# Designs tried in a protein design chat: VH-VL binders against Rho GTPase-activating protein 19 (ARHGAP19). Part 24

Target 1, 207 residues: Rho GTPase-activating protein 19 (ARHGAP19), of Gallus gallus (Chicken) (q5f3g0r98to304)
Amino acid sequence: MSLKRKEKGVVFGSPLTEEGIAQVSQLIEYLHKNLRAEGLFRVPGNSIRQQILKDALNSGTDIDLDSGEFHSNDVATLLKMFLGELPEPLLTHKHFHAHLKIADLTLFDEKGNKTSTPDKERQIEALQLLFLILPAPNRSLLKLLLDLLYQTAKKQDKNKMSAHNLALMFAPHILWPRNVTANDLQENITKLNNGVTFMIKHSQKLF
Below, E stands for the ipSAE of ESMFold2; O stands for the ipSAE of OpenDDE; V2 stands for 0.75 times the mean of E and O plus 0.25 times the DockQ between their complexes.

## First folded at step 12 (VH-VL; framework fv_zagotenemab)

Design r4 (from t1 with heavy chain K59E; at its last look DockQ between E and O 0.04; V2 from the best seeds 0.00; counts 0 for: pae O 4.7 > 2, placed apart)
Fold by OpenDDE, look of step 12:
Formats: sequence, structure tokens, C-alpha cells
Structure r4 (fold): chain C 207 residues (1-207), chain A 118 residues (1-118), chain B 112 residues (1-112)
Amino acid sequence: as target 1 above (207 residues)
Amino acid sequence: EVQLVQSGAEVKKPGESLKISCKGSGYSFTSYWIEWVRQMPGKGLEWMGRIYPDDSDTEYEKNFKGQVTISADKSISTAYLQWSSLKASDTAMYYCARQEWDYYFDYWGQGTLVTVSS
Amino acid sequence: EIVLTQSPGTLSLSPGERATLSCRSSQSLLHSEGKTYLHWYQQKPGQAPRLLIYEVSNRFSGIPDRFSGSGSGTDFTLTISRLEPEDFAVYYCMQGTHYPLTFGGGTKVEIK
């Protein structure tokens, strides 16, 4: 689709709504067709073009992402920006600590005993449950996003973006609390990144 | 493609200073740790330390702390390893490598041979 | 620091044979985050090390399927199912679970 009409009331920095998801979906759909760019989601796009897109989305102006005017890096960066400007991450503040516990959970077997082998199945199950109790808009967008990132990672030979690399780019936006101290973040940053990496890799099983 | 290219072999005398380089290309240089590894002649690999080029965060293995200085110039995608005063015992092959953030080194430089002899 | 003990020190084999290399850790390499950061490198004579296996059992890009890794906790194995002439080299394990990073002493696979 080359031309899409934007709905009014969708603004960057506003709480996530169904309308917002619809707008972001346009970006996601475009990116699904353009995942080969090297450093996608890492390499910043053109700031001017990004602003044009942002303004169009905010104002409800029709955009044509397939016109050739915009680069995949523009759209990718804009998607990150949108997520980053949400009042809270996609996984919400409420469930942040639960996510921090998932990694520890994988160190225990079904009987609660420590194991020397991480339990991926248990981690998947835990995430499935957490995702079920997310707000509906958050869950919907998360599914779309993780699928996109999964597909991106699958093309890492071309775009050089592994699941881990992508997690580094997106974890701050989708999982990190907005008001977190540097110390708290530093303590958990690896865990958080690994968590998102896992979500990307296993995205097809989480919903 | 990802590449790390190191500076050429060095022949030095004890007491001399030395700075060797590792230039990264084919990736975002600032987004990955650069690791330094020593390999003395006929010996195994030893981790020396690392630098994150974006903010120059640097870590040293305890035996190398104070013995060498790791630095980076992100404007030219280059990391450095330097000695203020070389010793004969510094004779070794020195490798730089990229860390893929999962604590493995996925790409390595070709190595720089440093020979220190009187 | 974590001590990685590789055995044997030298393995003399002929092309076509199976090679089994051991790496034993002084402590469990299972990280609290649920990953085991044990990796294998190959170093051919006169060359830089090359990543073979990461996180115990994952082959790095371009690595032939005759290379495989296994293990958990403190005991890890690199297996070369059928040695090719180009596989004669020194193999190192490395751990990243505990700081500082440490390498094993290496196993030299040489031609019999």
C-alpha cells in the first residue's frame, strides 16, 4: 500500500490507543517489506525525513511510505521514537519486576530445584502469562513489534542485526521504566536485554 | 563485512613506549566492545581488557591494570593498546576482537606482533 | 577467577577421525540470567583465533556442521565428527559468565 490515511488524534507522546496502533502498524507493515538495510533500527535515518513523517502522523496527513521518499532507516527510527515517547514501556511499569524474575525462574526446574540448564519452556510459559495480563493495546502492539523484530533478525545476514542487537535498540523503549535510576538500570541492563532478546527469538510462541 | 585491522609488527627495546592500533570497519564501531588479548610465544590466550568506544568505558584484567592503557578514537573507529615502558616480557602477539555483547569474540584482528629485546 | 581446564593438552589424530575435546570449569558457568557463556575458538598456525561455537552449542556463521558443542554447568565438550586436514589447530574454550573473562589452556589437535 502506497498511500494511507492517518486518523486524527494519534500523537507521539500520547498514551497508546487503538488508533495509535493502527498508525504504527503502517510503519511496521512497511518495514516488513524492507528489512534488508544494513543496521536497520541501529543506523539513524535522516532527521528531516523523520520529522516529516512524524508531523504527518501527528496531524493525520496521508503518507505514502512506498513513494521512495523515505528510507527504511527513517521509518525504523521513527518506530523506535514512537515507542520511546510512550508514557510507559509496552510491557508497562506494572510488570517490570515480574520480567526481572523470569531469568531467575529459568534456573529452577518444575519442582523448584536449581538446575544447571536454563529452562526455556518455563520462560516461555511465564512470558505467555505476563502477556495475557497486559492491556489489550499493549499486547497487540507488542505482538506486531516482536514479530517484526523476529523477521528482522532472521535476515541478519543482510541487515547485520541479530536478535540481541535489536534487543539493545528496543529494550529501553519497551521494557525499561521511564523513571529509573542509573544504578538500578545498570544492575539489570544485561538481564533486560537478554529478556528482550529471548522475546524476539521466541516471539512466534509467545502469543 | 566486519573487519578489524591492526597495525604492523613492532620491534622495540626495553624502556621504550609503544602504541598499537585496531581499526574497525563494516559495523557501528561505537556499539561493540573492543577486546584485547595477549598471546605470548607458544602460549595460550590471555584476556587483557576492553573498551566501549562510545563512552570509552574501559576494563582491565587485574594483571594488566596499570601495565597498559586501552583507549579509543571513535571518530576514526580505532582502538589502541599502549605501553609507557616496554619490558622483554611484553614480547607477544596482541589481538583485538569485537565482542558481540554475549561475551564472545566474533571477529578478530590479524594480530600485532610486538618484540621487545635489548 | 574461573579456571578452565582443557584436556587433553595434545590430541594426535588422522584425517577422518573423531575428535573430542574437553573443557572443565572450576565453577558453574550458568549465569543467573539463564545463559551459559562458554565459547570455543579455533586458532590455526600463524592465524588469529576464530569463533567456532558460542554459548555451548551454537555454531557461528560459516562453521561446518562437523563442529558441535555440548555440556552444562562445569563440563563442556567440543566435538569434531570427522577431522578435515584444515581442522588441525589449537582449540580454546573461553568463559564469559564470570568476571574476568578467562580462556582455557588450549588443546592442540595435530596430525598423527
Scores: ipSAE 0.031, ipTM 0.620, lowest interface PAE 4.7, mean pLDDT 91
Fold by ESMFold2, look of step 12:
Structure r4 (fold): chain C 207 residues (1-207), chain A 118 residues (1-118), chain B 112 residues (1-112)
Amino acid sequence: as target 1 above (207 residues)
Amino acid sequence: EVQLVQSGAEVKKPGESLKISCKGSGYSFTSYWIEWVRQMPGKGLEWMGRIYPDDSDTEYEKNFKGQVTISADKSISTAYLQWSSLKASDTAMYYCARQEWDYYFDYWGQGTLVTVSS
Amino acid sequence: EIVLTQSPGTLSLSPGERATLSCRSSQSLLHSEGKTYLHWYQQKPGQAPRLLIYEVSNRFSGIPDRFSGSGSGTDFTLTISRLEPEDFAVYYCMQGTHYPLTFGGGTKVEIK
């Protein structure tokens, strides 16, 4: 068991850096070993254990998540908390409306009229381009996150978490407008959730 | 482009062991469940079980549990179906298939005919 | 275990005719997440099955327009609007709503 202190800034509530990603990747690696937990990302963890873990990450202390001391729900809740406490959303403020437009890409009928059927190929292409222009740390963490959520959803018959359910849990933590108002969120919540669902289901094609 | 290629036909005697393979290509092998399906001569399709190659998470249909072993080697993108002691009743065509979202099988291997006699 | 009963067992038709294949489930295939995981496969002699229709009514990529699916709950239908020579095969329904995954017994569509 090794406790050591590093000269790192605060990880939670701070801009995303490569060092912050390294700390948070410990949570993601642990969760990959615990994908069968029922209600993962929906069921909250223990607040005391979460605070211990949060303090350790902020101080740069090495953590042995495999010790059995922490429950998967503690780690899952902390990952959501980290994402939601970023000063800017993982997907960035300036791309908020681009994500809404991508969610509206649909096929056209034989008369050239827009249908309600999603245009999967155009949505994939648009997301690929949008992800290429993300800041490098954002893109790196997004890839790790979407792979985790993809793998979680592939085991939904065990953990009861579909791609849609995961999108409901994560969309508000990774994408919000610059001036957050209840009106903006309510108007667009379905599109945001559907967009994140799509990202999860097609994540291996987006990077 | 997505392809599942199974090992060739086998003719075996009761009591012998057998391991047949299913090699995936053209996609991220570890990102999809691989399903095994039996088709007895002249009969329909029976789901046997599945494996998630990323972590070897495995599920069996109740009548096949303990009768076969499902495994994978993700380093060579290959899933396996294995018997420690074949029976004449194991004579069948065995398919592997890839599970997509919504629990359907979008790509199938060509099948491996296993004949167990005498 | 969910039993899928397909009818008829054999359907003898000529090219150009409409084929209607039924699949009945022993219990509802509506999943708790609100989707119905009922799928259709075609198997030609000496070949592996191939996916035709997923989630009741969605045509898989590359499947001709003449194939369509419908139904809900426990009763489902595959329709081939105008049979082509290559459509003479065995058709299986499969459910993914309840483990273990199960297949229907098949409907053989053969030339009259």
Scores: ipSAE 0.700, ipTM 0.853, lowest interface PAE 1.4, mean pLDDT 90
ESMFold2 (binder alone), look of step 12: mean pLDDT 93; pTM 0.935

Design r5 (from t1 with light chain K35Y; at its last look DockQ between E and O 0.70; V2 from the best seeds 0.56)
Fold by ESMFold2, look of step 12:
Structure r5 (fold): chain C 207 residues (1-207), chain A 118 residues (1-118), chain B 112 residues (1-112)
Amino acid sequence: as target 1 above (207 residues)
Amino acid sequence: EVQLVQSGAEVKKPGESLKISCKGSGYSFTSYWIEWVRQMPGKGLEWMGRIYPDDSDTKYEKNFKGQVTISADKSISTAYLQWSSLKASDTAMYYCARQEWDYYFDYWGQGTLVTVSS
Amino acid sequence: EIVLTQSPGTLSLSPGERATLSCRSSQSLLHSEGYTYLHWYQQKPGQAPRLLIYEVSNRFSGIPDRFSGSGSGTDFTLTISRLEPEDFAVYYCMQGTHYPLTFGGGTKVEIK
């Protein structure tokens, strides 16, 4: 099929397709070359430039992101928008509570009391299994995303974005419950953020 | 199994050059910072600097900047510490270490003893 | 540069005794992100250092539960609840909150 025959909306707001992943992968590849931008993923981009870029991606237009027309913040914001506009979260509705449970796997002290220290080995094992049962498109995109966020966090001396800050920016865009309530979100927001922080920090072991 | 294996002990004279190595295995070498630490005889530990092997991004402690060169060859998973002209005061044990996260060093090489005497 | 002062310099104890090692920082080690990057390493004679505790109180994988860390701000403690023969070594604290990374001078735990 030719690019002239592609239709608007094929990427954003639709279930993941191979075309959608290919288009979003362009954003991810560009961002790998721009990890030094201060506040990457936190500082918003320009909404007009983002709409231009969004329309181009939906039409299948071959975009030269290295042209200088777009800022890294435009691309970073658009990646978050793509993830948040999916009909179902990247990590899926049915695994929402599993992620809460995994984030709560902590070590116990010598008196048998639960600590705040993650049980790293158990969390890694649980996430590995959970990721294996994701739909294949979700797992593939998740790997690309977590690799990007891992490398972004490794450059935090320059971009000022820790794994924790990145988790705060991305958690609401990749994981939300089927029936969102204020109580469910408020009671669990710290666990969700800690879980995504863990995924970013240990992404090299999760796939 | 994560391992950092360093090159063997060196006995040198002042003014000679030297390049010691640190080979990483059992993990994604390019995705972790490699740190260099000096331990002078009978003394404590001193951070010298670090490198991110993927792009050779390098940072030095101020007293070592210009005194040593930190480099890496990611194609063979190896980091290097290099002197162009050794001094007797460079006599020390030199460790490489991997930074996991949050500036802690989770795995260390066995050390390379460098002895510089005339 | 941040100075980490470890005390005592030498701690002479018998196996089975409790060891308490202090590390004091010249400035607060609380990072702006809310984390405290204070870590502890063990070094036995002729060996490389080994990570024991990271971020004040988190035991690294494979470290026995007799090792624990505590503290906040400028004052930190490594505790060995009952010394084993293999625990006689030099212990270093290290901070990563402020550039450059710095180590304490070490506390030698030796057999009485």
Scores: ipSAE 0.558, ipTM 0.806, lowest interface PAE 1.9, mean pLDDT 89
Fold by OpenDDE, look of step 12:
Structure r5 (fold): chain C 207 residues (1-207), chain A 118 residues (1-118), chain B 112 residues (1-112)
Amino acid sequence: as target 1 above (207 residues)
Amino acid sequence: EVQLVQSGAEVKKPGESLKISCKGSGYSFTSYWIEWVRQMPGKGLEWMGRIYPDDSDTKYEKNFKGQVTISADKSISTAYLQWSSLKASDTAMYYCARQEWDYYFDYWGQGTLVTVSS
Amino acid sequence: EIVLTQSPGTLSLSPGERATLSCRSSQSLLHSEGYTYLHWYQQKPGQAPRLLIYEVSNRFSGIPDRFSGSGSGTDFTLTISRLEPEDFAVYYCMQGTHYPLTFGGGTKVEIK
């Protein structure tokens, strides 16, 4: 009787692991099929249903997300929760300042002077490089997440969630340092949100 | 390389049906909106509508709603524009284009000339 | 719908000259999220349009630096600093800030 190694459950609040990503992936896959809900990732799900899902994920219990028991908002909220409970943001603390600098990349004129126009090509290139030096689990989940958010934003006419709106929802979880002063964050909030917006919009080119 | 290849020129009579195609390659076809644009002879560009190939979500400009049907077959990375009954006024160049984001069309098909004459 | 008015209708210039094309919108194209979705396309005779500038001032990949876009709100400009022979074409502005998507009437840049 080959003891089916109980796939170790995802532990919310623990460091990201490949196993954890595998389990979270099922949430992402489900959401890919259910992107039409208005206010997806903004509208809270049902707390009871979320707890059921969370417990199942933590225990490694098989979840049937297609049973009709769960709403897309439940799954979406749980995904956000998972990201928010990571010990550090998905993009790590290490590269926070790099992301701020990337957001400030601008075009240069013929004379070599800095312009006010963003250099999107350089930004993409910089992000590509930065993502390559992320921990493997972080990079993997980031790719999955940005793909999901990209697709969600593509359906913004239905779900009312633009890339910008999604960035507002996710930036605190995936990019903001966990231990940052309110003042320091306030000065950079717009930049950080724009940065995540950019990542979502250009996600198909970043990996 | 991203490419959109459209079907060949069509010569039709009024009342005939027509379906023209736009095939995408070099990118994830299901991840980008396909836009259709009409250009009547010697005239400017007119947005007709769009389709998201992944789920075939469609939007039409009001003047084209009910006049044409936009569809897609994601299995073969192809979008379609069709008429059930052509009119002489449908004579035009029709372009498909990819929308990367924020409604700019970054790649265009070569166009399909449709001529409707009695 | 948003009406985009391009001027002039025709611009006759010689190679090497500066071209300035205007696109005026009937309403502000500044989106509530802070973006302005005005884009410029070039269409050469017998060819499909190609993207030149997106979001007012961003050159699309492969577009020469002699092309530049500027403007805000309702007034936008496409500038060609030095016309090359291959630049003689029709130029269209397009807005995506408001539905439905609309194009300007185009400006034809022709050789003098």
Scores: ipSAE 0.474, ipTM 0.815, lowest interface PAE 1.5, mean pLDDT 92
ESMFold2 (binder alone), look of step 12: mean pLDDT 93; pTM 0.938

## First folded at step 13 (VH-VL; framework fv_zagotenemab)

Design k1 (from r3 with heavy chain W101S; at its last look DockQ between E and O 0.05; V2 from the best seeds 0.00; counts 0 for: pae O 4.5 > 2, placed apart)
Fold by OpenDDE, look of step 13:
Structure k1 (fold): chain C 207 residues (1-207), chain A 118 residues (1-118), chain B 112 residues (1-112)
Amino acid sequence: as target 1 above (207 residues)
Amino acid sequence: EVQLVQSGAEVKKPGESLKISCKGSGYSFTSYWIEWVRQMPGKGLEWMGRIYPDDSDTKYEKNFKGQVTISADKSISTAYLQWSSLKASDTAMYYCARQESDYYFDYWGQGTLVTVSS
Amino acid sequence: EIVLTQSPGTLSLSPGERATLSCRSSQSLLHSEGKTYLHWYQQKPGQAPRLLIYEVSNRFSGIPDRFSGSGSGTDFTLTISRLEPEDFAVYYCMQGTEYPLTFGGGTKVEIK
């Protein structure tokens, strides 16, 4: 599902809106057609080209991404930057602790015994519930993003980006509270990364 | 070693159903697209469609859409091509192949010959 | 759909000679990613196709250096610098730029 662009305006660094999502959707749509680049979302693009794109999006100027002027790494890096510049992570600050608890809860069976493997079905159900209580713009963008990342992972034979690799790149922007360092979250980093990996792998079932 | 092994030759009559298989080994089966290609007797190669085994996402060439069904069982690393009702015109060699990168096929099955005659 | 036309239909040559095979597309095969997804396959009688060249000019693993690919846009060439007896086969080009995926009609390289 793509959102149609309605209004022109500043997108980067601003709170997430439907209009902002509509503008960013252009990047997502482009990337869906261009997922073959090695190290997509990992390898940085050209900073000058990225700035051109950023300025165009902020000003509401029409962009022709298919002109050949831009590389997929430019667009991918810009999308990642957009998410990083949001005032809060895509899953919001409000539900951070809930996401941490999901990882723990899924390790227990119906009898309350700790298991060695997470209950995938239970984890899916828990995430579905959390996603329902997200702000509408956040939920919309999350769906688009996770679908994109899932599709990217489907092409890992070429781009070399597994769901886990992608999770490493995006977890700070999707789940991590702002103004915290990696050291502050050291004990939870693995859980967070695994959580995002799970979201990517099971994205088609979460919405 | 990456291998695709297809099921054996089939001799059928018009109107019969058929399901042929392609089993992958030596790699992560769920991480690569499986492609199906038809080759009629004495003719060239025709792309039929593809499947991603992890989620069973499928794509068909328009002439094969509705004429065949592509499926997969990831638990046994096997993809399938099936007909509900065969026609004489379905007589051909059918190949499965792995897509290494977008839209080129690096490993092929040995092919399954399907003969449909009254 | 993109139509690929291969020429000639049949190429009769002797061992040791140079073979030049053409593949022309109805539209440019340059993808927005900046790559061209034109590939070449070899098929011997009674065998499955095997990948020779991917993305215009890259030899697949195990393919001898006598095989080379070139071209851009809509015109592509497979060259066999010196034909070996085992090279007599049918060669197909294929495009992976857009759906549906399509093959050329093939060129048969036969012994003169």
Scores: ipSAE 0.033, ipTM 0.638, lowest interface PAE 4.5, mean pLDDT 91
Fold by ESMFold2, look of step 13:
Structure k1 (fold): chain C 207 residues (1-207), chain A 118 residues (1-118), chain B 112 residues (1-112)
Amino acid sequence: as target 1 above (207 residues)
Amino acid sequence: EVQLVQSGAEVKKPGESLKISCKGSGYSFTSYWIEWVRQMPGKGLEWMGRIYPDDSDTKYEKNFKGQVTISADKSISTAYLQWSSLKASDTAMYYCARQESDYYFDYWGQGTLVTVSS
Amino acid sequence: EIVLTQSPGTLSLSPGERATLSCRSSQSLLHSEGKTYLHWYQQKPGQAPRLLIYEVSNRFSGIPDRFSGSGSGTDFTLTISRLEPEDFAVYYCMQGTEYPLTFGGGTKVEIK
């Protein structure tokens, strides 16, 4: 695979564009060919190789992901870096609290009391609606990302990455509030991770 | 509509080979594990193994490993269960099923009855 | 491997009665993800199994509300609140927490 010359400019740290999605799609396509790598997305890549690849993407310099020079961990870490460096999270600041509320959707017992059992059907419906109102570039990239993570989780017997493990690695890169305090993070981190776990496991139903 | 359609009933003699099929439709066939389940006459359900059709990755229950072969042809959305030499004890109903991410089987084939007798 | 023991083996009841089916696991079915992957299937005579309940208590799409599941750890129950004629079948529990996937021996619910 070759990353063809692109227009000069900064791709990382910039708002999501069609060019950015095209570049990330190449990384995602490469990762689909490497789903069996143990610890994919958990084991860090080499920081020097990552910087070389990042610079090449930003400058439009051709680089062959299949050359053998790069490890799948380099590409996986770069994907997380791209997502985390977006000016606004992929799932947007606007919807942060909606995701917390979705995590609270539970079934009610015969007495009308809220239970601890998740209302999975309502959670799916809520996420479907939330994804429909995302900006179109965000929704397109989210679909590509969740499909990749879904397929990675399907290979967890080889790569050792469950949907939950993947959610731990990706949640901080795709969803954060504008003003998180230490108490807010501690209070909400479990809900956020569970929400992303749910998105990965049910991605085939969400789009 | 998600469907798993299995090949028809088979009547075979001991020592013969057999390959039965499970064709998926109405969903992305390569995105789900296909599971095989045996049910001997009058008995319960036994998990035999599974395949991921995208790359033919397989896993077998220990007592079926080496006794059957699980395979797939993703170009025609079909998984297979195969014997090189049938035994009378292979007489059973064989089901394929689709595995959802929470490890339950949400859609099942109709079953293929295999009868092995002289 | 995880052994699932269903009881009773046979449950003879009349339409309208409440059925309570037990499934006991040789070890906890709590997965490291914090979920319990215990599922229930129904098999009517001459038919393939169908999913009733997944993850202990979640009814699958299209399953009537007379079916409910409960339990935790190693002890699980399927309840049919008021038996209908079409509910006379064999019921299997299955665990998905650990490979190999295993089924219980089944409980036959038959007309008295």
Scores: ipSAE 0.449, ipTM 0.797, lowest interface PAE 3.3, mean pLDDT 89
ESMFold2 (binder alone), look of step 13: mean pLDDT 93; pTM 0.948

Design q1 (from r3 with light chain S32D; at its last look DockQ between E and O 0.74; V2 from the best seeds 0.63)
Fold by OpenDDE, look of step 13:
Structure q1 (fold): chain C 207 residues (1-207), chain A 118 residues (1-118), chain B 112 residues (1-112)
Amino acid sequence: as target 1 above (207 residues)
Amino acid sequence: EVQLVQSGAEVKKPGESLKISCKGSGYSFTSYWIEWVRQMPGKGLEWMGRIYPDDSDTKYEKNFKGQVTISADKSISTAYLQWSSLKASDTAMYYCARQEWDYYFDYWGQGTLVTVSS
Amino acid sequence: EIVLTQSPGTLSLSPGERATLSCRSSQSLLHDEGKTYLHWYQQKPGQAPRLLIYEVSNRFSGIPDRFSGSGSGTDFTLTISRLEPEDFAVYYCMQGTEYPLTFGGGTKVEIK
C-alpha cells in the first residue's frame, strides 16, 4: 500500500484545506514584513516570478521569499490570485445573502427605523456570528487575511492603500459569488465593498 | 475602558528640556495612532503630529517639525512629546488623543499644562 | 493647508433653543475614496475635547440624539436641536481629508 505522500503543496483552484492554508501563510508572513510598497495589492507583480511561486506552492517545494528574488507585488498578486481561484469566495456562497442583510440591518435602529448612522457594534456582533459558522479553514484564512489587510491599511500613508482601496481589490475574491457578473451585482457592489471595508477596519474584534 | 492618561502639569524656564507622557490602556496600544494637539491659553486646537506606536512612524505639522519630538514606548503603552529647549511661546495645554481610522480622535487624554516663564 | 472657518464665533442662546453652527472649508473635503472627513468636537471649560460627530453626520457612541451633523463639499453644520445646560461649550470642527490635519477656530455657545 504505497503511502501516497500527502502532497504538501497548495493546489490553486482546489478547495481550501489546512495544508493549503499553511502554504499560503508563508505569503502572508512575507507580506507582513513588506507592507510599504506603493500600491500593494493594486500594482501587479511580474507574471514570470508569480508563476515560479505558484508552481513551487503547488508542488510543495520550499520557497525562500527572503532571497530577494521576489518582490512584494509578486507575492501580493499571487495571494489575490489564490483567493480568486478558490471554488467559492472565502466567506462561501452559503452566507452571501446574510452579509447583504447585515449591511442593511446596520442602518436600522432597535425600533426598526432607518437611521443615518450605522450601528457598528451590531455589525461587529453579526459578523462575529457569521464567522463562527464558517468552515474552519475558511475562518482561519479569513482571520489571517483580514489581519494582513488591517496592517496594510495602517500603512496607507506609505503604500497608499486604504481599507477602502483594499476592499475594492479583495471583495470580488472573498465575498462575491462565483460566476456572477459585476452588472448582476451592481446594486449591491457598494454594500459589499463597504462590508469588506468594515471587516478590514474592525478585523481585530471579529475573531 | 479606553483611557489615555497624561503626565502632570509642568512649570519650566526658557531653555530647559521637557518630556511629557501619554499612557494608553484598555485597548491594543500598537493598533492606534497617538495624536498630539496643542491649545494655547484662550486659543483653539492645533494639530502637532502623530506616531504609530507599533513601528514609531511619525508625522509632524510643518511648524512643529524640528521643534518637538514625538516618540513611543510600546512596551509600556506610552507616547511622549518632548522639547530640547523650551520657549515662553510653548506655554500651552497639550493633549494626546487616539486615532484608528478616518482621522477622528475618539478618546483624549486629560491634557498636560506646560508653563514656561522666566 | 485646508482652512476651516467656523461661524459665528460666539452664539448666545437660552436652554431649550436650537443651535446651528457652521464650518466652512477652503476646499472640498470629499476624499477620493468618497468619504468626507469632517468631524465635530465639544470642549467644556477645563476639560479635554470630546468627539461628537465623525464623518459629517455620524454620532459617536454615547452622544445624545439632539446633536446632528450635516453638509457636503465645503459647507458643514452642527445642529443642537434643543440646548441643554450641559451643552454650553466650545465646538470645533476638524478635517482629516488632507495633511496637515486642521481645526476650525471654534464656536462658543454661551448662555444667554
Scores: ipSAE 0.443, ipTM 0.802, lowest interface PAE 1.8, mean pLDDT 92
Fold by ESMFold2, look of step 13:
Structure q1 (fold): chain C 207 residues (1-207), chain A 118 residues (1-118), chain B 112 residues (1-112)
Amino acid sequence: as target 1 above (207 residues)
Amino acid sequence: EVQLVQSGAEVKKPGESLKISCKGSGYSFTSYWIEWVRQMPGKGLEWMGRIYPDDSDTKYEKNFKGQVTISADKSISTAYLQWSSLKASDTAMYYCARQEWDYYFDYWGQGTLVTVSS
Amino acid sequence: EIVLTQSPGTLSLSPGERATLSCRSSQSLLHDEGKTYLHWYQQKPGQAPRLLIYEVSNRFSGIPDRFSGSGSGTDFTLTISRLEPEDFAVYYCMQGTEYPLTFGGGTKVEIK
């Protein structure tokens, strides 16, 4: 990535670059210090403050999030917006159906019949391999994101955000099909949410 | 292999202090809650509280809060249960167990018998 | 606080027989996330408990298939299809749906 992009450029709505990751990492670092906020990632922030912050990030400006001007909900909402505004989802279009298949991996009984019990070991291995073939910027940001969500979920007693709740908030922003109908999304939304829940819960084994 | 090894049995008098330990090995100690469970002689199991060793975040069952202290030293993969002033009613077996997600305790320590008598 | 009532208190059975253990909850154990946090543990005399079944029906790693769990809402069952000598123990259910985490009173499975 070009060093000049860190000085000027549009971060939101553009393809993911190392410069964009560096700008967004300021948000992630702040959120790691604010994991106890109730409803983090569910409660929306203030639109005016969000636009100020968005403009600063797009200009490559370093900003002091600890100044007291911004609230954790502003930063959390902006992170979701950044992910959802990427031209291609963080997990990529071409892997959409792979994620559906991974979410459906279950144990087999001694007769060789499929059970309803998730095959955790196979799901972890499949995700490890799938993440290795992601573009390098995508893998780097995904690691930062999943670690943030893992730590948020571990503070569920304080912030009221389970891994499942976080998956509901983030799945539509990191994985969507290229041209699949609304009915296809509805048919698969439970598997997608379960898959993201799994990624959050086991993120420390996936990288 | 995942193991939780607890400190040995204790015989104490009322009013004495005590700190018992639970050492985890064979897994990422900071990724799991340590749960403490009491079993009074001839009785069932009672959840006492838990700690997340990464940041020492704790939660106590209401009747144990203020009666015991749960702590951890993540540098040596060890959690602790501590009394400032033991009572005869503290006589019990104390277990530690680990929990990652969904509130089931997958591995347990062998237990520490605490006997408090005059 | 959720109360778990186990029945019977004691089961006296012979090896090879089927054991059926009941756990009833004072309220639904279905969490608003769609999971039911009802778990089963075995405790042999002089030993620590061990996990058998998590989330109603999932056998933990290394648990023989003669152990099975079932149920929903407030009513749950642990079944041991054919008792082995090593299965004579106390069995506890536990719920994680609501703090405080609570255990049932236990069912002792003893040799007849």
Scores: ipSAE 0.735, ipTM 0.864, lowest interface PAE 0.9, mean pLDDT 90
ESMFold2 (binder alone), look of step 13: mean pLDDT 93; pTM 0.944

